# VHH binders against o67189, part 35

Target 1, 350 residues: o67189
Amino acid sequence: METTIFQFQKTFFTKPPKERVFVLHGEEQYLIRTFLSKLKEKYGENYTVLWGDEISEEEFYTALSETSIFGGSKEKAVVIYNFGDFLKKLGRKKKEKERLIKVLRNVKSNYVFIVYDAKLQKQELSSEPLKSVASFGGIVVANRLSKERIKQLVLKKFKEKGINVENDALEYLLQLTGYNLMELKLEVEKLIDYASEKKILTLDEVKRVAFSVSENVNVFEFVDLLLLKDYEKALKVLDSLISFGIHPLQIMKILSSYALKLYTLKRLEEKGEDLNKAMESVGIKNNFLKMKFKSYLKANSKEDLKNLILSLQRIDAFSKLYFQDTVQLLRDFLTSRLEREVVKNTSHGG
Key: E = the ipSAE of ESMFold2; O = the ipSAE of OpenDDE; V2 = 0.75 times the mean of E and O plus 0.25 times the DockQ between their complexes.

## First folded at step 17 (VHH; framework vhh_7nfr_2)

Design m6 (at its last look DockQ between E and O 0.50; V2 from the best seeds 0.61)
Fold by ESMFold2, look of step 17:
Order: C-alpha cells, then structure tokens, then sequence
Structure m6 (fold): chain B 350 residues (1-350), chain A 122 residues (1-122)
C-alpha cells in the first residue's frame, strides 16, 4: 500500500504489480518526473494525460473505463494531474465520492497514476478518496535526497566518464546549483562534453562553463505562473527573484524563449504535426517539460502568445531606448494583466 | 569495501517475536537509505521494509505492516527489524540491502548481506 518511488520503480517495470491505481507525491519532484518519463517510454501512444481542472466528469470516467472512448484492449497508463481540482468539481456529495472510489477500485487492465506536485500530509492521505486508494492501490512517495548522496551521484558520473574533477571544482558546482537534481544533471552533462578530450576539470574551468541554474529555478517558476495566467503569484515570485539578485535580462531571455517555442508549437499543430514530435523539434525532449508545455498550450491561444511576444519586445525596447527599469516594466506588464483579469471576472462589460 | 552482516534469525513459534540486526561497515551508513528484503523457499525476493537515512520515514510491505518495525542506529551503524506476531508465511531468509540509484535515477540494491534465516513453525 505505501512505498517509495525507488522501490516502486524496481518492481513496476520488471514485474508489474497487481494493483492498478497509484498516488505519486513527495518533496523530490524530479524523481517523480523521471519515473513518469520512463512510464511514457514504456507506454508510448497508450500513455494518456488527464487534467483534473479541465476534463469533464464524464470524460474522466470514460478514460478510466476498460472501454476507452477510442476502444482497444491494450494496457494503458492514465496519468492524472490536478486531481484536487477534479475533486472540487465533484463537490462534497458522498455519492459522487463513492462513485469515484468504485470506478478506481474496478480498474483491472489499465494503470492509473494520480500525480501531486507536493508531499501530501498524513491527514490528506487518510481522507477519501485517497484512503481507499491506499487500500486497493498504492501510495508512492519521493523523499528528498541528502546532500552527501547527491555529491556521490555527481562524483560517480564524472568517474564513469574518466574525468578527474578537482575537489574545489566539485564543491563549487554543488553550491552553485544548490544541489538541485535537474540543474546538476544539465551542468554535469555540459561539463562532461567540455572535458571530453582533456579529462580534467579545474575550479577555473567550472567557473567559466557552469552557470547558476539555481537563479533559473525561480525564473522557471515565474515563467510557469505567467504562462498559466496566475499574475498575482507571478508578481510575488518576480519580487523574490529581484531580491535574490536575478538579472532582469535573464528573466526576459527565458520567458521570450518559452513564448517563441509555444508560438512555434501552435504553428506546427496547424500544419498537422504530432505534438510530441513538434515539441522534440523545438528542443523539448524531457517528459516533465512536455507536460508543462502542454499545459501552457492549453492556457494560451496563438493570439495570446503573439501578444505576449510583442509585449516582451516592447519591454526590451523601452528598457534600451528610454533607459527605463526593466524590472519596473515587467511589474507594470503583470499589474496590467492582473487588472484586466479582475475586470473580466466582475462581469461588467468594458 | 561495503559490508553488511545480518544476525538475530532463528526458530520461533507462531505469534512470537524476533529482532534482526544488520551491522554495516565500509561506507557512511548514515547517508544511505536501507531496506530489508526476504526470500521464502522456492520464491523470489520480496521487499519487506524501508527506512530513510535519518530514520524519519519508514515504509512497510502490506504483508508485514503493523507487525514489523524497522529502525536504525546511525552511531552504531546498525539496521534493525523488530518482528512481532510472526506467522508461518514469514519464514524466509532476511537480507539487509543498501538502496542505490544511477544517473538516470534507476533504482536498485547495490549491496546485500549474506542473510539470516527466520523460521516460524509450531
């Protein structure tokens, strides 16, 4: 009933479990992301994503049935995000919760993965429907890894490639990235490519090649909130980034890159290209990032993305031409968008 | 060199109790998550319990939850399994195993002890 993501991984891909419904949660979200990437690889076109905040009750139950809306008898993996939002749509009615639990209990040939973006409290796990899922299915937790384990992972990777990394260089890299697993993977792989012939990494070389993606962790949170149109939270994260000393041009670079990729993806969809192939063509190969980009595409029309790109161009131009503060221009942009959102929600026409 | 040595197994009557120990050396024990794994006669290995490096989180297979308790002493570099309310189905060789993962976060047990026999019979 309750296990770790590592133990679950050991059994799921080699000797499939009898249980069919699983909750994934935890502090080390990158481990959940890597598990889902392996799941997608195994199931390919039989891997289905449901968004609890966007899917209707009937579409949800149809996707979980042994007879899918597209038919077929092949085993499928159904991954559910934003399950809490789906539960809100059901309301507090006991009969609707009982129906949900019955449907989940009766999954026989497919796998269902309910994915949370945080570690759930014991109180949440003890309430329905998760209490019942713990009984007939499983609860899978991704615990935080210790700094020493992360250090040994990185050192082992360099040793595997025959690269001698100075101790000071290794410690610098770990501190620079804040022991962030995603950032470490990216920077270590870059450093391996850099040192492919010389096979030595000094502190000076790491300082020249590696950059602080830890500054980018909060930037990606900002970009995520902005693209999902949560402008109030985006403003709070922006203020945090500036207080940490994040350069406004780095924020603009990442946001512009995402906006352009999303606009390109809209154009490729109009051409009829498969979305997963299209994402790979713009450099989105990681399954977690594919999930995020799919959510951004749902939240933004092609016109939304065009207007965002134009707004970013104006901010850049005004910063350079009129020496206006880039940070203040970003704040003004977000404040304007938040004010427009409030006006829409009040039902008073403009 | 990593070394894991289980002890404390034996013959016990149904409903009885045993305490297994696993002495660890050759690595920083307090940095590693650890598991107990068992193998009954003629069967594959079955995961029993897991404990985080600090001991703050503990997880159990459904078949043993409520009857077994995992614990660790990071000063003595020792892992424990307290086994209560033993059943004949608990008869197995019990292994102490060190949790590991690769660069792609594929999980495995990289080191095992020699095992200790637990036999539950009347």
Amino acid sequence: as target 1 above (350 residues)
Amino acid sequence: QVQLQESGGGLVQPGGSLRLSCAASGFTFSSYEMSWVRQAPGEGREWVSYITDSGGEKYYAKSVKGRFTIARDNVKNTLYLLMDSLKSDDTAVYYCAREEFDWEFTAYFDHWGQGTQVTVSS
Scores: ipSAE 0.618, ipTM 0.833, lowest interface PAE 1.2, mean pLDDT 84
Fold by OpenDDE, look of step 17:
Structure m6 (fold): chain B 350 residues (1-350), chain A 122 residues (1-122)
Amino acid sequence: as target 1 above (350 residues)
Amino acid sequence: QVQLQESGGGLVQPGGSLRLSCAASGFTFSSYEMSWVRQAPGEGREWVSYITDSGGEKYYAKSVKGRFTIARDNVKNTLYLLMDSLKSDDTAVYYCAREEFDWEFTAYFDHWGQGTQVTVSS
């Protein structure tokens, strides 16, 4: 079965499909994120995320076989990220792929969502194991919305809030955001808040209000802020990310990866190694990223990085073992650090 | 007022073909994705086919894939469903439905036609 994310969503939440394994891909990743957010809400504790680049083959199969410990056959939703990386780990052995396919085919009680961060090519979809998955499961595509559809969406939202937007103002907003759904949502909400009393939005007003906060709310911005110890802004960005349906484990993954790399780099630096070479050794090859990492290294001591890693590990453990709210744990972490920073600043200013 | 009106249904023998039409009015037809949904007697509604606003992409239920073709004419404000190789299991009332989604991108059908009866019987 091949269908759109919208059609799939309707069917999935009203009359669940017989198929149990689905591939989610597409150009519009935001739609996939929004769907997954809804999925998470629906399944709650029964929502599980696997990372293909981190999980072993054994762990992967175990995760797919895990029946609810609590005896009630509660249906679980298993979301798999970086599946391609997992496949790479499995190697080119045909037998391993066959095993994987067999395991996926035999999923009966749980839903499995294999999420790709890009639109898959026809060739990819025609290759194993995705070819097989397409046969016994479903392929779900998130396509970009037309400009007109997006415009209508935005207009409808303003109208629902009783806000009149001038045509030129709307066009400006759309152009400014490049019709990016996530950015539009953020800006529209901001404008709605702004116009709560005025009920009219002019071009000048939109120009003044739009993009007054962060232009691009993404996970990397969050990580950047956190590593540069701007905890107040990091908190705000975190909330935004979550509101947009970004899974906290994705945030944690990137943050952990960066923290570990930074710690490694710090150690190597202390040993007198060339920082550029060291960066390359940990997979940082892009000059822009190198620059960022240099900034992070300046902002953080070895001890800071160690503490960060430990904190992240703790968050991960509490999330996975005790089913604590990862977002809340992250918030608490940031708040705690913010408080410490304020105390330090007050002690030095007195 | 948004209006959808299906036509083209009827009695056909197994293996036969039908062409359904859905006339749309009261809205910018070219701006909306459209679907065909069918309901067999005693059964729930089943999604059949989906087409994007521009008609660039088409999707089908597994049960009808390879046999049915969805199309649209945005100039004529008409949605079509070409049904080939009809089977008894295809017997149902067929509805055209307008696709919509809210601000949170929750998708739903916001308008339905009255439906057209398709009966496949020897």
Scores: ipSAE 0.684, ipTM 0.856, lowest interface PAE 0.7, mean pLDDT 88
ESMFold2 (binder alone), look of step 17: mean pLDDT 86; pTM 0.864

## First folded at step 18 (VHH; framework vhh_7nfr_2)

Design k1 (at its last look DockQ between E and O 0.56; V2 from the best seeds 0.60)
Fold by ESMFold2, look of step 18:
Structure k1 (fold): chain B 350 residues (1-350), chain A 122 residues (1-122)
Amino acid sequence: as target 1 above (350 residues)
Amino acid sequence: QVQLQESGGGLVQPGGSLRLSCAASGFTFSSYEMSWVRQAPGEGREWVSYIHDSGGETYYARSVKGRFTIARDNVKNTLYLLMDSLKSDDTAVYYCAREEFDWEFTAYFDHWGQGTQVTVSS
């Protein structure tokens, strides 16, 4: 079958189709992400992720053919990323492609979702194995949403919360984010929190509070420097971020997320868990990001990460409860860490 | 106020053709993806076809692919379903439906037409 992500969503969770294997692709990638989030919520422990660039052929086929031998079988949702990389491992051998198609055709107990990070061309969809998947399974597309529809979605959300948004403020927000759904969702929710008391948003307020995803690149540089304990450079990057107009709450959000993930990974590593599997369990799937997290784990003990989390909690509490300047609290934190680093390096002098 | 009005249904012999129309008003038609949905006697509603707001992307249920063509005229705010090679199984009420979603991107049809009856006599 071939259908849209919206049409597929309307039926999958109530009267699912008879097909078991689906390809998800399209220009509006956030729609795929939200569908997968709902899928994860439904399947819980039975939601499984496979990375085509990391798993062997045997591991892949084993994961797809796992079924209960006895009663009490629970269906699973198997989500496959980087399927193109897995296909490269198979090469052009006819026998291996026939084996793959046979395994996919015979999926009976599980649902399999092959996720692409782009819209596939007709040539790709007409090539094996996807041609066969279209026959016994389904192709699901997430097409681009119009700017007007995105604008109406945002307006409806503000109205739901009783917030009046000036027209030029709304237009600025849409242009700033480039109508990107992920960025809009984040910024609108932040603006709702900001305006919860006054119930009005002006252009000046949106300019002060909202920012684009491109600004996040330097936030990741700051987090990287902090986690690798280069506090002097981290201070310089923090100053640049603030001068550039990046909101301190975004910095806190990203840093807190990384710290929590690292602490979780440290605990799993101490228990002997496979690090690559542990990283995937906390949402770290990209090989570049896995490499960076491995370096953060080497640089930080479990106690380092615990102390970082406690410091971030204190900064957040003082910012919110006592209305203290978040930027200055972060600066004070980094300055304190730098001073400890200097003292440690000189404490054994002659 | 959003209004969707189907027309063009009727009685036709197997192998025949029909053209359904859906007149849209009360909203910016060119901004919305649209679908045709049908309901056969004693059955639930079955999605038939989808068209992107640009008109450039179309998708069809397996049962109608190659026989039906969805089209839109964004100047006249009209959606079409060109039905060829009709079969008895195509007998149904055909609805024009507007695609919608909420903040969590839960998808649904938020407006429906009154429907137009298509009957293919065997």
Scores: ipSAE 0.646, ipTM 0.857, lowest interface PAE 1.2, mean pLDDT 84
Fold by OpenDDE, look of step 18:
Structure k1 (fold): chain B 350 residues (1-350), chain A 122 residues (1-122)
Amino acid sequence: as target 1 above (350 residues)
Amino acid sequence: QVQLQESGGGLVQPGGSLRLSCAASGFTFSSYEMSWVRQAPGEGREWVSYIHDSGGETYYARSVKGRFTIARDNVKNTLYLLMDSLKSDDTAVYYCAREEFDWEFTAYFDHWGQGTQVTVSS
């Protein structure tokens, strides 16, 4: 069976298919993620994830067999990532592939979802074991939507909620998000919440509320904004990062590293050391990164950097020792900094 | 207004061939995925075939795979279904349908034609 992710989602949740093994692939990974999120919600504790690059052959087969032996056990959903890596581990042995195919073919009580992070080529689909899987299971594709289709989707959503969006506002939103479905969904939902009382969205309102989140919510963007003292945008990016499932400790780690390096560089600069050499000494060798660090140094005094480091240490301590919410602590930190900047600007303008 | 109009149905003998057409109007045809759906007497609607907006991907029900071919002409705003090796079980009203999906990315058919009757009988 071959089908689109849209049709598959419909059929799977309304009339579950007889097939038990499915390959999920496509250009639009967000659609697959959306489906998997729903799947997880449906199956709860019976939702299992396997990583093909980490799992042994034995573990893999066990995971698939445990579902078959106990006829009375609750139906499970098994999601397999990095299946290609797993196949590589199996090697070129025909027998091993045949074994794999046999195991997959005999899955009866559970659903198995093999997830690829890209669109598979025809050649890949026509090769074993995927060729065989296609025969007794399903191939599900998530294709990229056209810009027009996306625009219509967004308009429809606003209309359903009784919200009128100005054309310029809509275009702005689409451009801002680069027609990324994930970003659009988030921003549209925010705008809906915002407009709940007004029923009209203007360009100015969209500019105020909407924020572009890159597909690769990059912690480095957050760090960049913070170090350049754009605290307002930093707060928005932080929220996005968290929404995308980035752990706050990862953010803290990178930020701390940068802060420490910058502080070191500032000290070396004060001592008359060559900045380029100094940057290399702290592991900054890339020209782009050097440029960024120069901008950070320009934007921050030694005292600023020291205070930043102390603040980060405090956040870390409160998170680890007192189990406080790291995200909230970061928000508080940024808010505090933002307030200080506003006060400084008002005092110098008067 | 979105309009879909099927044509090309008729009476054929087993083993015969038919070509169905669906004329689309009132929307950007090239931006929508399309499907054929059939309904036999006394039975529910059965999905037959799907075609991507670009025409690059096609899918078929197991019952018609290898015998039916779905195609589209985006310049003419027309959907086609070539039916070969027709069987008595293929007797049904055939509908063209526009595919849509909701905010949660669940597919549904939002527009249907009036249908065209296909009868396969000796």
Scores: ipSAE 0.578, ipTM 0.787, lowest interface PAE 0.7, mean pLDDT 88
ESMFold2 (binder alone), look of step 18: mean pLDDT 88; pTM 0.884

Design k2 (at its last look DockQ between E and O 0.65; V2 from the best seeds 0.62)
Fold by ESMFold2, look of step 18:
Structure k2 (fold): chain B 350 residues (1-350), chain A 122 residues (1-122)
Amino acid sequence: as target 1 above (350 residues)
Amino acid sequence: QVQLQESGGGLVQPGGSLRLSCAASGFTFSSYEMSWVRQAPGEGREWVSYITDSGDETYYARSVKGRFTIARDNVKNTLYLLMDSLKSDDTAVYYCAREEFDWEFTAYFDHWGQGTQVTVSS
């Protein structure tokens, strides 16, 4: 089967296809992200992500097994990133590639989504294993949307909210973002919030609001929010990072590095060390970073940092030992901390 | 006011051919991706084929791949479906449909033609 992401979306969520294995690729990567977000909402805990550069052959085949130790007979959605890296680990051995094709062909209960971060060339699609997937499964393409269609989408959104946007303001916004759907969604939603009371958007207003720092999320913003205990925003940022394809091990590595540095700084401060020298000893020499780390130290006790480190170690161990989704474990961690914040707040104001 | 009007249906023998046309008006046809969708008696609607706004990419349901060809003429604002090697299973009402999506990129067809009947019978 070969189809578009829009056509696939129309059928998959209402009358699922007989095929079980799909390749997602294309120029409009944000459409793939939105499809996967809808898939995640549908499957919840039964949504599993595999990173082809991180897992072994046996871990891969175990995760696709219908008798997996992770679950019973319940249908799952398995999403595979970096499949090309997994194929490199298989090498050129014919028998190993034949085994992979056999396993994919025999998926019966689960859905498997092989996600590429670019549009695949005709030659790539004609090569194994993708040639076989086209036969027993499906190839789903996310084509580039025209500039006119993107413009009409944005206009329709403002009109839906009763907001009159001047034509030059709209054109400025489209040019500023380069018609990038992810950036447009972020900026338009900010502009709607800005104009909720006025109902009019002028060029000058768009220039002021659209010049504000982009919420183009990176791992450091996530770590900052977590360490300052803004767990609600941290959860939202985490979902954005994963949807954009940021590798969860990178997130864990940076978080763990910061947590260990902060814990070390607490112990050095306990021993009477000068804080500025202590920061330089753990590699923090930039004055802006020193200011950020001082705020993290103020927000977190030594016990807070010890508990964070232990939690990160447990997340890592559970991911490796039980083949569980690192991202979901991190979400569960943040959710539990957010729940404790709610209890604390309701006890305070009464 | 968006209007889509299909034509070219009829009775044909198995193995025969038909060409469906869809005349589009009331919108900038060249800006929209388009699809053909069919509905057999007593069945739900089945997507048949899709074409990009420029016409440079086309996609087909597995059941029609290699037998049907979608095309468009953006000067004449007309969508086409060339159907070859017709089978009894192709008997359906065929609709021209305009592709649309919302802010959450939920896809749907926002306008449909009235349909044209294709009957494949010996």
Scores: ipSAE 0.635, ipTM 0.842, lowest interface PAE 1.2, mean pLDDT 85
Fold by OpenDDE, look of step 18:
Structure k2 (fold): chain B 350 residues (1-350), chain A 122 residues (1-122)
Amino acid sequence: as target 1 above (350 residues)
Amino acid sequence: QVQLQESGGGLVQPGGSLRLSCAASGFTFSSYEMSWVRQAPGEGREWVSYITDSGDETYYARSVKGRFTIARDNVKNTLYLLMDSLKSDDTAVYYCAREEFDWEFTAYFDHWGQGTQVTVSS
């Protein structure tokens, strides 16, 4: 069965489907996230997340197996991320895929949600194991909403709260957010809070309030800001990322990768190597990314990069070994860097 | 005022075909996703088919897939359901419904037609 995320939600929460395995994919990932959030709320402790890139085959099958030795097991919702990586681990052996399909087909007591972070192509959907899953389970797609539909949604929300938004202000907000649902929702909520005493929102007010706290919720934007030593903005973006449910380890992974590449490039540059060739050697082939990396190299000394790497390693260690809050550690790191920059600027201006 | 009016229902023999229509008024029809929902005697409402606002994508319940076709004419503000190879189990009141969702993206039907009776009997 193939259906939309909206139709699926209606059915799932009112009359649970007979099917037990579902693939969630689409261009609008925020809708999937929203659904999963509701799912988590419904199932509570019986909500389980599996990471396909981290889980072993045995663990995977165990997690899907109903055989709780203890007969009274409550229905569980199992969410699987990075399923593609898991499939890669299984290899190209036909037998392994068949086993996987068999296991998925035999899921009876639990719901299994395979989540993709993008829209699957027709070819992917027609290949095993997804082809088989489509036959005994469901394929759920989250499509992008039209601009008009989004606009109506926003207007409706403001109206419900008794707020009148000027047309120009609304258009500005929509354009500013690029019709990103997650960003739009955040900004609208902020504006509602702001307008609690005011029943009219003007363009000037929207300009003032919108994106004051959360600029573009992009991990790469965060990394860009950090590497260009805009620590103040980096902190704001970090908070936004976390608020949107981005896992701090994902942020750390990207940042660490960039830092290591930059450090390598810096060393190669010192040795007299051609920077363009060097960038390609570390997997930077895109011209835009090359440009960015050049800017990062200009902004950071070898020592800066070394210190960054060490700091990131420390954060990782404290998070893993001592179970410290990774987000707080990142905040502390950024704050400390910000303080240092302020001191440097004060000393040179006097 | 939003209005939906179904038509085209009737008595048919097994294996027969029907075309249902739903006339929409009081709203921008082309901006809304639409569904057909049916209710058999003594049973709850069952979703049958869904179509996007543009009509580019269609979805069907497993029970009707391959036999039913949902379509829309946004110029005429009309939703259609072509029903082929009808079975006795298809006997139900068929409703046209407008799709909506709230701020939390909870989907619901916010408007329904009065329904049209489809009876499949030998």
Scores: ipSAE 0.590, ipTM 0.800, lowest interface PAE 0.7, mean pLDDT 87
ESMFold2 (binder alone), look of step 18: mean pLDDT 86; pTM 0.867

Design k3 (at its last look DockQ between E and O 0.71; V2 from the best seeds 0.63)
Fold by ESMFold2, look of step 18:
Structure k3 (fold): chain B 350 residues (1-350), chain A 122 residues (1-122)
Amino acid sequence: as target 1 above (350 residues)
Amino acid sequence: QVQLQESGGGLVQPGGSLRLSCAASGFTFSNYEMSWVRQAPGEGREWVSYITDSGGETYYARSVKGRFTIARDNVKNTLYLLMDSLKSDDTAVYYCAREEFDWEFTAYFDHWGQGTQVTVSS
């Protein structure tokens, strides 16, 4: 089966097909993410994410296995990122690919979604295991939307809210965001809130409000919030990062690197080193980064940084040893820190 | 007012061919992805094929792939379905349908034609 993400969405959520394994790919990655978001709503706790570059072959096959004995358990949705990296682990051995294809063909109680971060070419789709998946499962493509369709979507949303947007204001917004669907959705919703009473949006107003453009949700924003101990906002940004497919390894790598650099800077300060020179010794030469690291050093004691490093090491170990979701472990870490901050703020007061 | 009108259906023998047309008016046809959907007697609607707004990408249900061809002419505002090697299982009312999605990117068909009957009978 080969179909579009929109047609697949219409079928899967009303009368799902008999096939159980699907490949999702395409130029319009946001449409894949919105589909997966709807899938997560449907499956709740039965929505499982696997990272092909993180898990072993045994862990992969175990996650796909049917374990229900009673027939009353809910079906699962298993979402696999970085499947190409998993295939590299299998190597060129024909027997291993044949085993993978057999396992995928025999998925019976669950749904498996193999997610690619780009549009696959005909050569890629013609190679195993994807050639076999096209036969017993489905290939789902998310094609790019035209600029005119995106413009119509935005206009329809403003009209729905009774907001009159000037043409120049609309064109500015579209160009500012580069027609990026995720960014447009965020900025349009901000502008709707801004214009809720006036019901009019001029070019000058869009320039004022939308100029505070949030960049794509990125790992550095999360790390900044965490290191400045704004755990409530950090939790929200983490959820956004994961919903948009940011690999948890990237989050852990950057956070661990910053934590280690900060700990090193604390020790160099104890030795009497000049802070500016110490920062350059750990690779921080940019003035903006130096300012940020100074604020991180102010917000975190040496003990705070030691405990953070140990916590990150435990998260990494639990993810690898116990098949625990790295994202959930990180979420739990932040929740625990937020609760400690609440306790400190409300400790003795009467 | 969006209007979609199918034509070209009829009675054919197994193995025969038909060309369906769908005339579109009341909207900028070239801005919309389009689909053919069919409904056999006593059954629900079955998606048949899809074409992008430019016509650059086409997709087909497994049951018709290799036998049917979707095409469009954005100058004439017309959608086509070329049906070859017809089988009795292809007997249905065929609709052209306009693809739409909302702000949450929930997909649906917002407009349908009246349909054209295709009957494949020995």
Scores: ipSAE 0.674, ipTM 0.853, lowest interface PAE 1.1, mean pLDDT 85
Fold by OpenDDE, look of step 18:
Structure k3 (fold): chain B 350 residues (1-350), chain A 122 residues (1-122)
Amino acid sequence: as target 1 above (350 residues)
Amino acid sequence: QVQLQESGGGLVQPGGSLRLSCAASGFTFSNYEMSWVRQAPGEGREWVSYITDSGGETYYARSVKGRFTIARDNVKNTLYLLMDSLKSDDTAVYYCAREEFDWEFTAYFDHWGQGTQVTVSS
């Protein structure tokens, strides 16, 4: 079965489907995140997340089987991220894929949601195991909303709150956010809060209140800001990411990977190696990404990168060993860095 | 005022075909996704088919896939359901419904037609 995320959501929460395995993909990831947030709320303690790049085959199968053996157990929702990475780990062995398909087909007591962070291509959907999943489960697509639909949605929200927005103000807001749903939601909510006493929003007011972090608020933007030492904006983006249900461990993983690569590159550069070759050796092949990494290298000394890595390791340790709030630890880290930067700038400007 | 009016229902024999129409008025038809929903006697409402605003994508319930075709004419403000190879189990009142979603992106049907009766019987 193939369906849209809107149709799927409607059906899932009113009359749960007989199918148990679903693939979630699409261009509009925010819709998927929103759905997952609702799912988490519904299932509470029975909401489980698996990371395909971290989980072993055995762990994966165990996680899916535990739900079948105990006839009296509460229905669980299992969300799988980075499924592609998991498939890569399984290798090209036909037998392994068949086993996987069999396991997924036999899921009876739990719901399994395989989440992709992009729109899958037709070729991907027609290949195993997704081809098989489509036969006994469901493929759910989150398509982008039209600009007009988004505009209407925003207008409706303001109207519901008794707020009139000037046309030019609305257009400004839409352009500022690039019609990004997540960003729009945040900014609209801020504006609603601001207008609580005012029934009209002008262009000037929107300009004053609305803050655009980027067209696409994502983990990579956060990493970019952090590595370029814009800690203030990084903090804002972090809060946004968390508010929309991005797991802090995912952020940490990407950041750690980048930091390690940068540190390696810095060392290689010091040894006189060609930077372009070095970047390719650490898996950076895209020209855009090369450009970004060059900028990160310029912005960070070897010592800076080392300290970053150590800090990230510390955060990871405190999170895993002492069960401290990873988000708070990241905030503290960024705040500390921001304070240091301010002190440095004041000392050199005097 | 938003209005949806279904037509084209009737009595057909098993294996027969019907074409349902839904005339839309009172809103910009081309800006909304549309669905067909049916209700059999003594049963709840069942989603049948969905079409995007532009008509570029269509989706079907498993029970009707391969037999039913949803289409729309945005110039005529009309939604269609072509039903082929009809079965007794397809007997129901068929409704045209407009798709909407709230600020939290919860999808719902905000407007319904009066429905048209489809009866499949020998």
Scores: ipSAE 0.537, ipTM 0.769, lowest interface PAE 0.8, mean pLDDT 87
ESMFold2 (binder alone), look of step 18: mean pLDDT 87; pTM 0.875

